# VH-VL binders against q9vpl3, part 440

Target 1, 224 residues: q9vpl3
Amino acid sequence: RGKINIQRPKAPHYERARVVAVTQPKYPELPKAKSCFKTRAERTQQQQENPYNEIIAREVRNWLDHSRLVAFFHLSSITADDIFRVRVQLHKQNLHLKSYGSKIIEQAVKNTRYEAIVPLFHSNHCIVFSPDPEKTAALLRIVRRVPQMVLLGGIVEETMLSRNQLVAYAQMPGLHAVQAQLVQTLSQAPGHLIQQLQAHQNSFVQVLDVHAKNQMNEETPKST
Below, E stands for the ipSAE of ESMFold2; O stands for the ipSAE of OpenDDE; V2 stands for 0.75 times the mean of E and O plus 0.25 times the DockQ between their complexes.

## First folded at step 16 (VH-VL)

Design B85 (framework fv_cemiplimab; at its last look DockQ between E and O 0.45; V2 from the best seeds 0.72)
Fold by OpenDDE, look of step 16:
Structure B85 (fold): chain C 224 residues (1-224), chain A 122 residues (1-122), chain B 107 residues (1-107)
Amino acid sequence: as target 1 above (224 residues)
Amino acid sequence: EVQLLESGGVLVQPGGSLRLSCAASGFTFNNYAMTWVRQAPGKGLEWVSSISWSGSNTYFADSVKGRFTISRDNSKNTLYLQMNSLKGEDTAVYYCARDRFDSDYGLYMDVWGQGTLVTVSS
Amino acid sequence: DIQMTQSPSSLSASVGDSITITCRASQSIRSYLNWYQQKPGKAPNLLIYGASSLQSGVPSRFSGSGSGTDFTLTIRTLQPEDFATYYCQQGYEYPRTFGPGTVVDFR
């Protein structure tokens, strides 16, 4: 008599299975407790109908109208306290840390040259605004101490820059410094050329003088 | 010293055109959006137009839309207001102002020029 | 467009008095209200921005309060140089709109 496997009972005969299936009390599906957790999709849809979205989008547009520097960051497991600390540090440098929803950003930049930034905002993100692009170096210095903030890229002088480009930009001397250096270099170029030309002329004259002296010495007959 | 100096205000006939200029000094001009505000004689202040720091975005009052254009030359630290199809109602002192923005405070104008008088009369 | 109103349109006061000017917006503008002072024949000067923030260089006798639709400017211990016209302005949206102004003159 084969041991009845109570853990994996053999499927009953088809007819028995059918009777069991029909006689099983159909418990009304408990109303799927509307999981208090609105799916990301539901949250996103509700955000679209929020009259406040336009207000916030306007805010973003105002920031863009007043900011020569815009930097985008991914936030990785950062605490509210850490964000606050960074915000304070940035604020001291006239850098404004803000966070907006992806839909708001999309609405704000729709039909603008900045529409390409929308994909950057699908995750936890923050934006830093500044009227002064010279603060880029300061921004990067501050954020370097915050490993939870990852630079994604930015906009400087209405130009989209990658992360690497933004870092390079921060390392460059200011426009005026570069211009000054250029002017200095250009101003020195003629002087160097003149010096080089004069040096060559002088060397040539010296060689000629030596040659002339040697010829004169050869023409002096050894008076025996 | 931070300063804005308006110029170009003159007497012009109705239907005429005029260009106003605002020269900025003492600050980094291209870091700021700029605004024109006008004041008719004996009347209150009226916003006319605003321009972003780059000039890419411009805003106009309905009363001047289609007739006025706002522009800027950041290399010259100068703001412009081109006024076309001028009307008697456009007679005013025109002020240029430096714009500021913060999410905590909104839009405000912290520096003003002394203004230039535009008179539209036959 | 957001409509701005002020009250009173004019008031007479004496040196040393405390005065209050009110500004109302047709809709909520949060705290995005600015106050300007204009003396005769001069350009406006910013006094208060963001409803209550005092502009640098402005005396502490000036104060602003309010949010939403109702705002107030208070001048404590009125000085001779404070006789001027005061304007509120909403910084919430374009078009930017000003109140009609309040004239503060000598009693």
Scores: ipSAE 0.845, ipTM 0.934, lowest interface PAE 0.6, mean pLDDT 88
Fold by ESMFold2, look of step 16:
Structure B85 (fold): chain C 224 residues (1-224), chain A 122 residues (1-122), chain B 107 residues (1-107)
Amino acid sequence: as target 1 above (224 residues)
Amino acid sequence: EVQLLESGGVLVQPGGSLRLSCAASGFTFNNYAMTWVRQAPGKGLEWVSSISWSGSNTYFADSVKGRFTISRDNSKNTLYLQMNSLKGEDTAVYYCARDRFDSDYGLYMDVWGQGTLVTVSS
Amino acid sequence: DIQMTQSPSSLSASVGDSITITCRASQSIRSYLNWYQQKPGKAPNLLIYGASSLQSGVPSRFSGSGSGTDFTLTIRTLQPEDFATYYCQQGYEYPRTFGPGTVVDFR
């Protein structure tokens, strides 16, 4: 549920409109230079060859069929060496950095609830796919050292999240930690043999546990 | 360890229905797309159906379209295959498999169950 | 639909031999070819994915190569446990399709 322009549906005042244009240029980007991703001209040529668009759209659908985590970034000018270094770091965490043209994305997500994301891909961008939503924290940690990649938002478990929502998601404790805390809480009732008991957890009460967060971070990025 | 265990294979008469289950353990089931593959006695492998990690997208071989449905319950770590209007040619061992995708490697099935036998005869 | 063929349909070999199995797709599948091994009465298991990548736990005597339409599985220094049926399978598009299999028998 968005609230759009509830204050002044049309802001006819000249000075106010000028300030908004200056502060929110809606992705005014210089021409791409020195990127490991396809250049703008190469993407345009690929799109002009319409019979091949479905092949690449199928790749995007396969990523979506296998990814619980999808993150969208605006990509500023970055050297080929730097983007390659980032891609390698992400790959170690089972995070896959890709870029696709906007028409390809539109074709891939047509008739899905993700159609609203298509405008994000009209500008210079990249996408990160992963099967493991627990890797969201690792993703954000790696890219914070890459100012050229600006987080726009993402999809987690088929739920579209804004930038702030995705950051908040990354900071929450894992389900295992919540279940462990619930077991601990229930074992505090009368009955003194709690220290050696590991019982099944109950999700009726939400709890937080920093210790279990450390254990979840030791899982490998390649498999469960 | 990582395991897939199929169940529900029995003798069924032609035209009958049957639901197969595949119980997953030792890995985060929700992270993976899943696939059913079958093998008729003395024959090769035939892909039957695949389902995305969430269950929102499903795919079927032409030989089973309209008769079979695939579903999953991520809260129970279980994959299902509902088989309707069964025919003699559906007699096979049915395997469930864990799917993977990477744009470098394509789609592949890295973990398989032991299989469950479905026999369709009168 | 992409049809997959394999050759030979069967072969006989001795422990210590090196063998080659070929797989052909009816159209280009890039490098999206997988190899599976199956022993009688057992489930298949993945050997090779993406034409040439070994699955974890698969011995290095197995190797895969090829791209486009023509692919090869090579087993060097056959061991007794390698006598099985081998299937190629394309992971390029739906419907996903298998080759007919190659039976490797003990001589």
Scores: ipSAE 0.761, ipTM 0.908, lowest interface PAE 1.0, mean pLDDT 79
ESMFold2 (binder alone), look of step 16: mean pLDDT 94; pTM 0.961

Design B86 (framework fv_cemiplimab; at its last read DockQ between E and O 0.43; V2 from the best seeds 0.75)
Fold by OpenDDE, last read:
Structure B86 (fold): chain C 224 residues (1-224), chain A 122 residues (1-122), chain B 107 residues (1-107)
Amino acid sequence: as target 1 above (224 residues)
Amino acid sequence: EVQLLESGGVLVQPGGSLRLSCAASGFTFNNYAMTWVRQAPGKGLEWVSSISWSGSNTYFADSVKGRFTISRDNSKNTLYLQMNSLKGEDTAVYYCARDRFDSDYGLYMDVWGQGTLVTVSS
Amino acid sequence: DIQMTQSPSSLSASVGDSITITCRASQSIKSYLNWYQQKPGKAPNLLIYGASSLQSGVPSRFSGSGSGTDFTLTIRTLQPEDFATYYCQQGYEYPRTFGPGTVVDFR
């Protein structure tokens, strides 16, 4: 009885193959986890008919009134589960992940200093709000693990920052830390100057002493 | 400790002006929008004005619109209410409050000062 | 403007009682309702925000419920320190509006 080659199973008889093909459970394609974020097309269509656009715009305005940090992200194909995970992580840091339609954003920021952000919302996007700009570093740390979220830029203390500027901001020590460092540096400056001045004087005195000692040694007559 | 302390409440004549101050301590003042609420003697609470964290956006009740101005100095951790053209109806205890917002909860005030009494009388 | 109403305007209760105060909005405010407690001569204190979320430091005997237009504040096992005036406030839109208040006094 020939050893069943488990590595190269003989192709089943054509009839068996047909039955197997027909009886293969068509596992319903796992519902592609619909991105919790509606596509731009879906959002735009809903916004045209939605009498509640002003209500949502008001929400955005409220976020802006309460947020010193606003970060904008492009969303690539991301699953609902991934969004949920990120949301939870952000929430633990008092960071609020939201998604709004472009028209809503436009309505919310119309005639405000933030009107310049409207062009950023041409694709799938999300916004993170925070009252604390010191959380920028935490935000970037969290989203770094999510390749589907691409940082576009942000607003810190009403100043619009590019992606690179926001990254740089996150790396800067807090204002108080910088001030403390400055004070420390300034406090050390006089001491350093004194040390440098004294070092030169001390060096000069040492050179003179050596010279004096050498002269005294030359004047000592070898008493034969 | 998180604290708000109102000051500036005095007796003033109708048509007069008054500036109230609210000093914040124990928290990062700039992270929060702020609100003024008043209460006439023996009456309920009435919202007066709110200001965004930066001061860029301000909101007013119709009863005080055009007469009152809300402002803040974040460097001094202080909220202000400039009251002009005061009327007898403006007599109240004025409270300063810290604002919070979340899309799940709406707008609410989680910290209040002790209040300062403004009396408008001839 | 959104009008807020409360019922009852006043109620008398004993220590240990359970009481319920109702608040109604003239239009839907989702869950954006807050409850404040005010004692005589004192500033208001936040009890509940977002209709049902208990503020930190507030005893668990306080609870809030409701959505849309109808809301309730329940105080279980009333304590002596709970005799005060209670206000509801909508956090849905400007102008912010308060209910007229409910006075809870000793029976």
Scores: ipSAE 0.897, ipTM 0.963, lowest interface PAE 0.4, mean pLDDT 88
Fold by ESMFold2, last read:
Structure B86 (fold): chain C 224 residues (1-224), chain A 122 residues (1-122), chain B 107 residues (1-107)
Amino acid sequence: as target 1 above (224 residues)
Amino acid sequence: EVQLLESGGVLVQPGGSLRLSCAASGFTFNNYAMTWVRQAPGKGLEWVSSISWSGSNTYFADSVKGRFTISRDNSKNTLYLQMNSLKGEDTAVYYCARDRFDSDYGLYMDVWGQGTLVTVSS
Amino acid sequence: DIQMTQSPSSLSASVGDSITITCRASQSIKSYLNWYQQKPGKAPNLLIYGASSLQSGVPSRFSGSGSGTDFTLTIRTLQPEDFATYYCQQGYEYPRTFGPGTVVDFR
């Protein structure tokens, strides 16, 4: 929607500024010959950043509380315009591109099952969060056009997945695709249905689950 | 249509227990964190408890910690609030709400049920 | 805990008026402020999230602004259905506290 309210107060300006601030690639800093020689202002900013670390760690915990899909990428050098375009494309699919330092991730996942992810954040990286794991295929489709983002793996339904496992997960049919396959199968002769179920071991549970849901819905003729 | 329907609100005596249910329909329940909010008669809204999409993380107001538990059954699209050691001050309408988070907007509750009344009185 | 206040606690207004309700947080909450409307005997509903984002289906006469600690809900050209109680609520940290509410009554 291109309404003026969306463009003025929130989506065009707010969303762009936040994306650029968080997801900009980390260019190499100029080498500092004496990084231990910090000014008084730099030390004061670092002291103020300690409370900031907990604020950002809470943000990560909130993402985890609301995301069934988390994907981790290595991020090569990329222009601000290119990463902004990727973020916009991902956002349209309810996929949220973020980046956090390893100290913040460690603080966020302390005493959780996800402590093993911390080493992934020692190099240049990005993370994608989404509430909807069926968006994994859309994520991989969008990112294939972005060679600077290299998939490392992810978390789906609280399960850690390697890169290959996450790619395989993205190729599984969704519930709607299984429902469409069930309708097609039920319209065929019964003998063919039995043979197809026996031949498709990986999808067998999904077909039965959809069939049971269809019967349950028809047993309650009044909806809602 | 996206709907939340609370049930289980009744009159109970102080010290009693009660479990509230919230049935979700019209959306993928598993994709969302959930929240309970209550409102005492003639008073404002009070956040009670929140639960992550998986149920792994739960949060409670200080007024109910140790007495209430929150849970969900994602296979039944249902949110629960177990209320123990009930007191008179727990008398309220209890709403369930669908939770949202985005680092651009923070936490917010975009869908609410119509509420169920819990009365704690002898 | 972040304490939320609202001003005024109540007001009387006529159809067609423009009104402003303010909300203050005891510490910075970024733009993580939400506004809810509750009509008598009904459940609350979301109007504004993230300080200024209008929830789908909410009339454009509602608008929100503010950041940090000070936030405003504005209702232009009040309609009869707008007479209700309005709550602000911070979505920054747990506990997720509400303001005390502002009652908007028909004069």
Scores: ipSAE 0.814, ipTM 0.926, lowest interface PAE 0.7, mean pLDDT 80
ESMFold2, look of step 16: ipSAE 0.801; ipTM 0.921
ESMFold2 (binder alone), look of step 16: mean pLDDT 95; pTM 0.962
OpenDDE, look of step 16: ipSAE 0.836; ipTM 0.931
ESMFold2, look of step 17: ipSAE 0.805; ipTM 0.923
ESMFold2 (binder alone), look of step 17: mean pLDDT 95; pTM 0.961
OpenDDE, look of step 17: ipSAE 0.857; ipTM 0.940
ESMFold2, fold request of step 18: ipSAE 0.806, 0.776, 0.809; ipTM 0.926, 0.910, 0.926
ESMFold2 (binder alone), fold request of step 18: mean pLDDT 94, 94, 95; pTM 0.960, 0.961, 0.962
OpenDDE, fold request of step 18: ipSAE 0.895, 0.892, 0.895; ipTM 0.963, 0.962, 0.963
ESMFold2, last read: ipSAE 0.808, 0.758; ipTM 0.926, 0.906
ESMFold2 (binder alone), last read: mean pLDDT 94, 94, 94; pTM 0.961, 0.961, 0.962
OpenDDE, last read: ipSAE 0.895, 0.891; ipTM 0.963, 0.961

Design B87 (framework fv_cemiplimab; at its last look DockQ between E and O 0.39; V2 from the best seeds 0.71)
Fold by ESMFold2, look of step 16:
Structure B87 (fold): chain C 224 residues (1-224), chain A 122 residues (1-122), chain B 107 residues (1-107)
Amino acid sequence: as target 1 above (224 residues)
Amino acid sequence: EVQLLESGGVLVQPGGSLRLSCAASGFTFNNYAMTWVRQAPGKGLEWVSSISWSGSNTYFADSVKGRFTISRDNSKNTLYLQMNSLKGEDTAVYYCARDRFDSDYGLYMDVWGQGTLVTVSS
Amino acid sequence: DIQMTQSPSSLSASVGDSITITCRASQSISSYLNWYQQKPGKAPNLLIYGASKLQSGVPSRFSGSGSGTDFTLTIRTLQPEDFATYYCQQGYEYPRTFGPGTVVDFR
């Protein structure tokens, strides 16, 4: 048996999630070239890196082809041991905890109804996939004990749901018998769902942008 | 008992059309992607087509692209293969299979039907 | 397309023997290799997925190993019901491809 951890996308340099280090191969940071022009070597390296992006994008598409439930979380600082315990607990419920860079997600969902989710992956995050939407309640029960994982929303039966909609979906007794009715009711307000998702991501992006600018001022030299 | 039952295989003339069905029982059909695999008489197995759990994504072998379509009806727990412009080389037993994916193990087919024979002959 | 090969194409064995079947992929497929068993006139059934994980209900005399391009199915203490054709199959990418099969038959 094995886990396949191929690549971790480079994120803004502030508190990188430790789960990325556990779930993806570690790579040395490459020096950034400050050249205004791409050399032949830089173009070759860029082309070489693109094949690995397609491999990981295929993995995301396979998850989507096989998952009726997809949940998105913001991930704050957490130890590698703690996130591994959560991953194992989720796995026992057929819930699969993963993380992917925004470029990988963009490539995987290009020309699909899910293109709007890409901004969620610019920051510390994780995703849970499951073939079984009845596991939504188990997911929320497990994550409730993990304050470092903050639910942002999800996809149930190809319908995008906000955080509150996903929580409501999970709380219905006899969920299987009501699943189609609940999802249908929530999808009748698509503008509300999009607005909630956009508002959350805009606030989140703005906070990250402030932190990234502060970190860039400290790390990138400003010389006279 | 988890079960897949194919039907619709008959003798058809070249250029003809045929629709195969695969009825699922004993499991939640909607949770799974599905696949068609065929086997010509005396030959090995050949992947034909796959479909996502919702039906939104479909995949085809080059030998059948443009001639075959795959669909599913999750309310009837049934997978379909529409075969058009049939050729002699399409003569085979057609199996439906339940698909699985896990990033640790890749794609695999854990439940198979018994197959239905399609014969394309003058 | 990823081509899959198997060796041997056929073999003769007796009940009680231990046998090994090899499968090779034309490029790395990680550990995404599956083994299927097919008896004459019957549908295939899954034995092993992810190179080495035994499907539920499969006897422990079956085992699989390998990664990258080279994979092995081993049957210890061959039983009468094990005389069948065995196929490897990559689950790495579309198009999904099978090996040509290995026939295990009576001596």
Scores: ipSAE 0.770, ipTM 0.914, lowest interface PAE 0.9, mean pLDDT 81
Fold by OpenDDE, look of step 16:
Structure B87 (fold): chain C 224 residues (1-224), chain A 122 residues (1-122), chain B 107 residues (1-107)
Amino acid sequence: as target 1 above (224 residues)
Amino acid sequence: EVQLLESGGVLVQPGGSLRLSCAASGFTFNNYAMTWVRQAPGKGLEWVSSISWSGSNTYFADSVKGRFTISRDNSKNTLYLQMNSLKGEDTAVYYCARDRFDSDYGLYMDVWGQGTLVTVSS
Amino acid sequence: DIQMTQSPSSLSASVGDSITITCRASQSISSYLNWYQQKPGKAPNLLIYGASKLQSGVPSRFSGSGSGTDFTLTIRTLQPEDFATYYCQQGYEYPRTFGPGTVVDFR
């Protein structure tokens, strides 16, 4: 009588295995908790025919008409509370944090120079608007403290900038500071030129003086 | 001090052309959209035209569409209204105004000039 | 186009009175309504924006309320400098439209 190996029970005969497989109560697959996260795609599909989309698109257009700075962010697992905190901080700097559906953005920028931004809005995203491009540094400083907000790029003075370009822009001295530096640099250039010119003239005069002195010494007859 | 100063308002004949200017001071002009509003003598206010901060987008009332052009020179802090094919009905004081926008409050005009009078008469 | 109406067209009041002006839009404009004050021979001044937000420098006796289609401007304890024409304006869409105005005169 073969010792029943309790640790590795022999697989039942093929027919028995089939019966067991068929008679096992098919527990209804727990409805895969439709992740309440309707994929943004599903949410966007339902929004296509909503007259409300035009209203929101108008809002986006108004923001664009009034904003010299527009920054695009990806949102990665950020809580509503975190968004609210960031919104308050940004608002204190006259930075306006908004979130729109991809379809709304597409509708808002259709047939405009900004149509190229549409691919940036495939996932959870937010937009920051500001009338003042000088606030770019402040924006980046605030967002650095929020790892869930990832900078994708932006529009500054109607120019599309990559993430790296926007960061570089924020690090640049203000236009006035740059202009002042340029003026200083330009003002120094003529001074150097004048000095160089004067140096050459002085050198030439010295050479002439030496030549004149040598000629005078040769004309003094040795009165022996 | 934040100030807008309109100029260019004169007497012009019907069918004539006129260019109005609005000089801005005391604020960063290119941070703001701008608007023209007019008021006929003894009448109410009428929106005429608006322009985005960059000048890329312009809006017009139907009454002036095709005849008026709005533009701006941000380097000179100046807003312009080119008016062509003027009619008697265009007689009004023309105001320039600074535009503001917020999604919570909508579109509003927070700073106004003193206006310039345009008279269209034969 | 959104049509704006105001009521009354004119009213007479005394210093110290409280007055209310109404503005109606032909369609819903949410809270995107502005109130302007204009004195004779002067440019309009912004009083209220977004239906209820008081513009900086405007006295607290001015208040705005309403949403959708019906809006009100209230002036409490009317002062001599408050006798003027008041205009509502919708900031919802282009074309921007104004109400016909309400003249507030001395009784």
Scores: ipSAE 0.858, ipTM 0.940, lowest interface PAE 0.6, mean pLDDT 88
ESMFold2 (binder alone), look of step 16: mean pLDDT 94; pTM 0.961

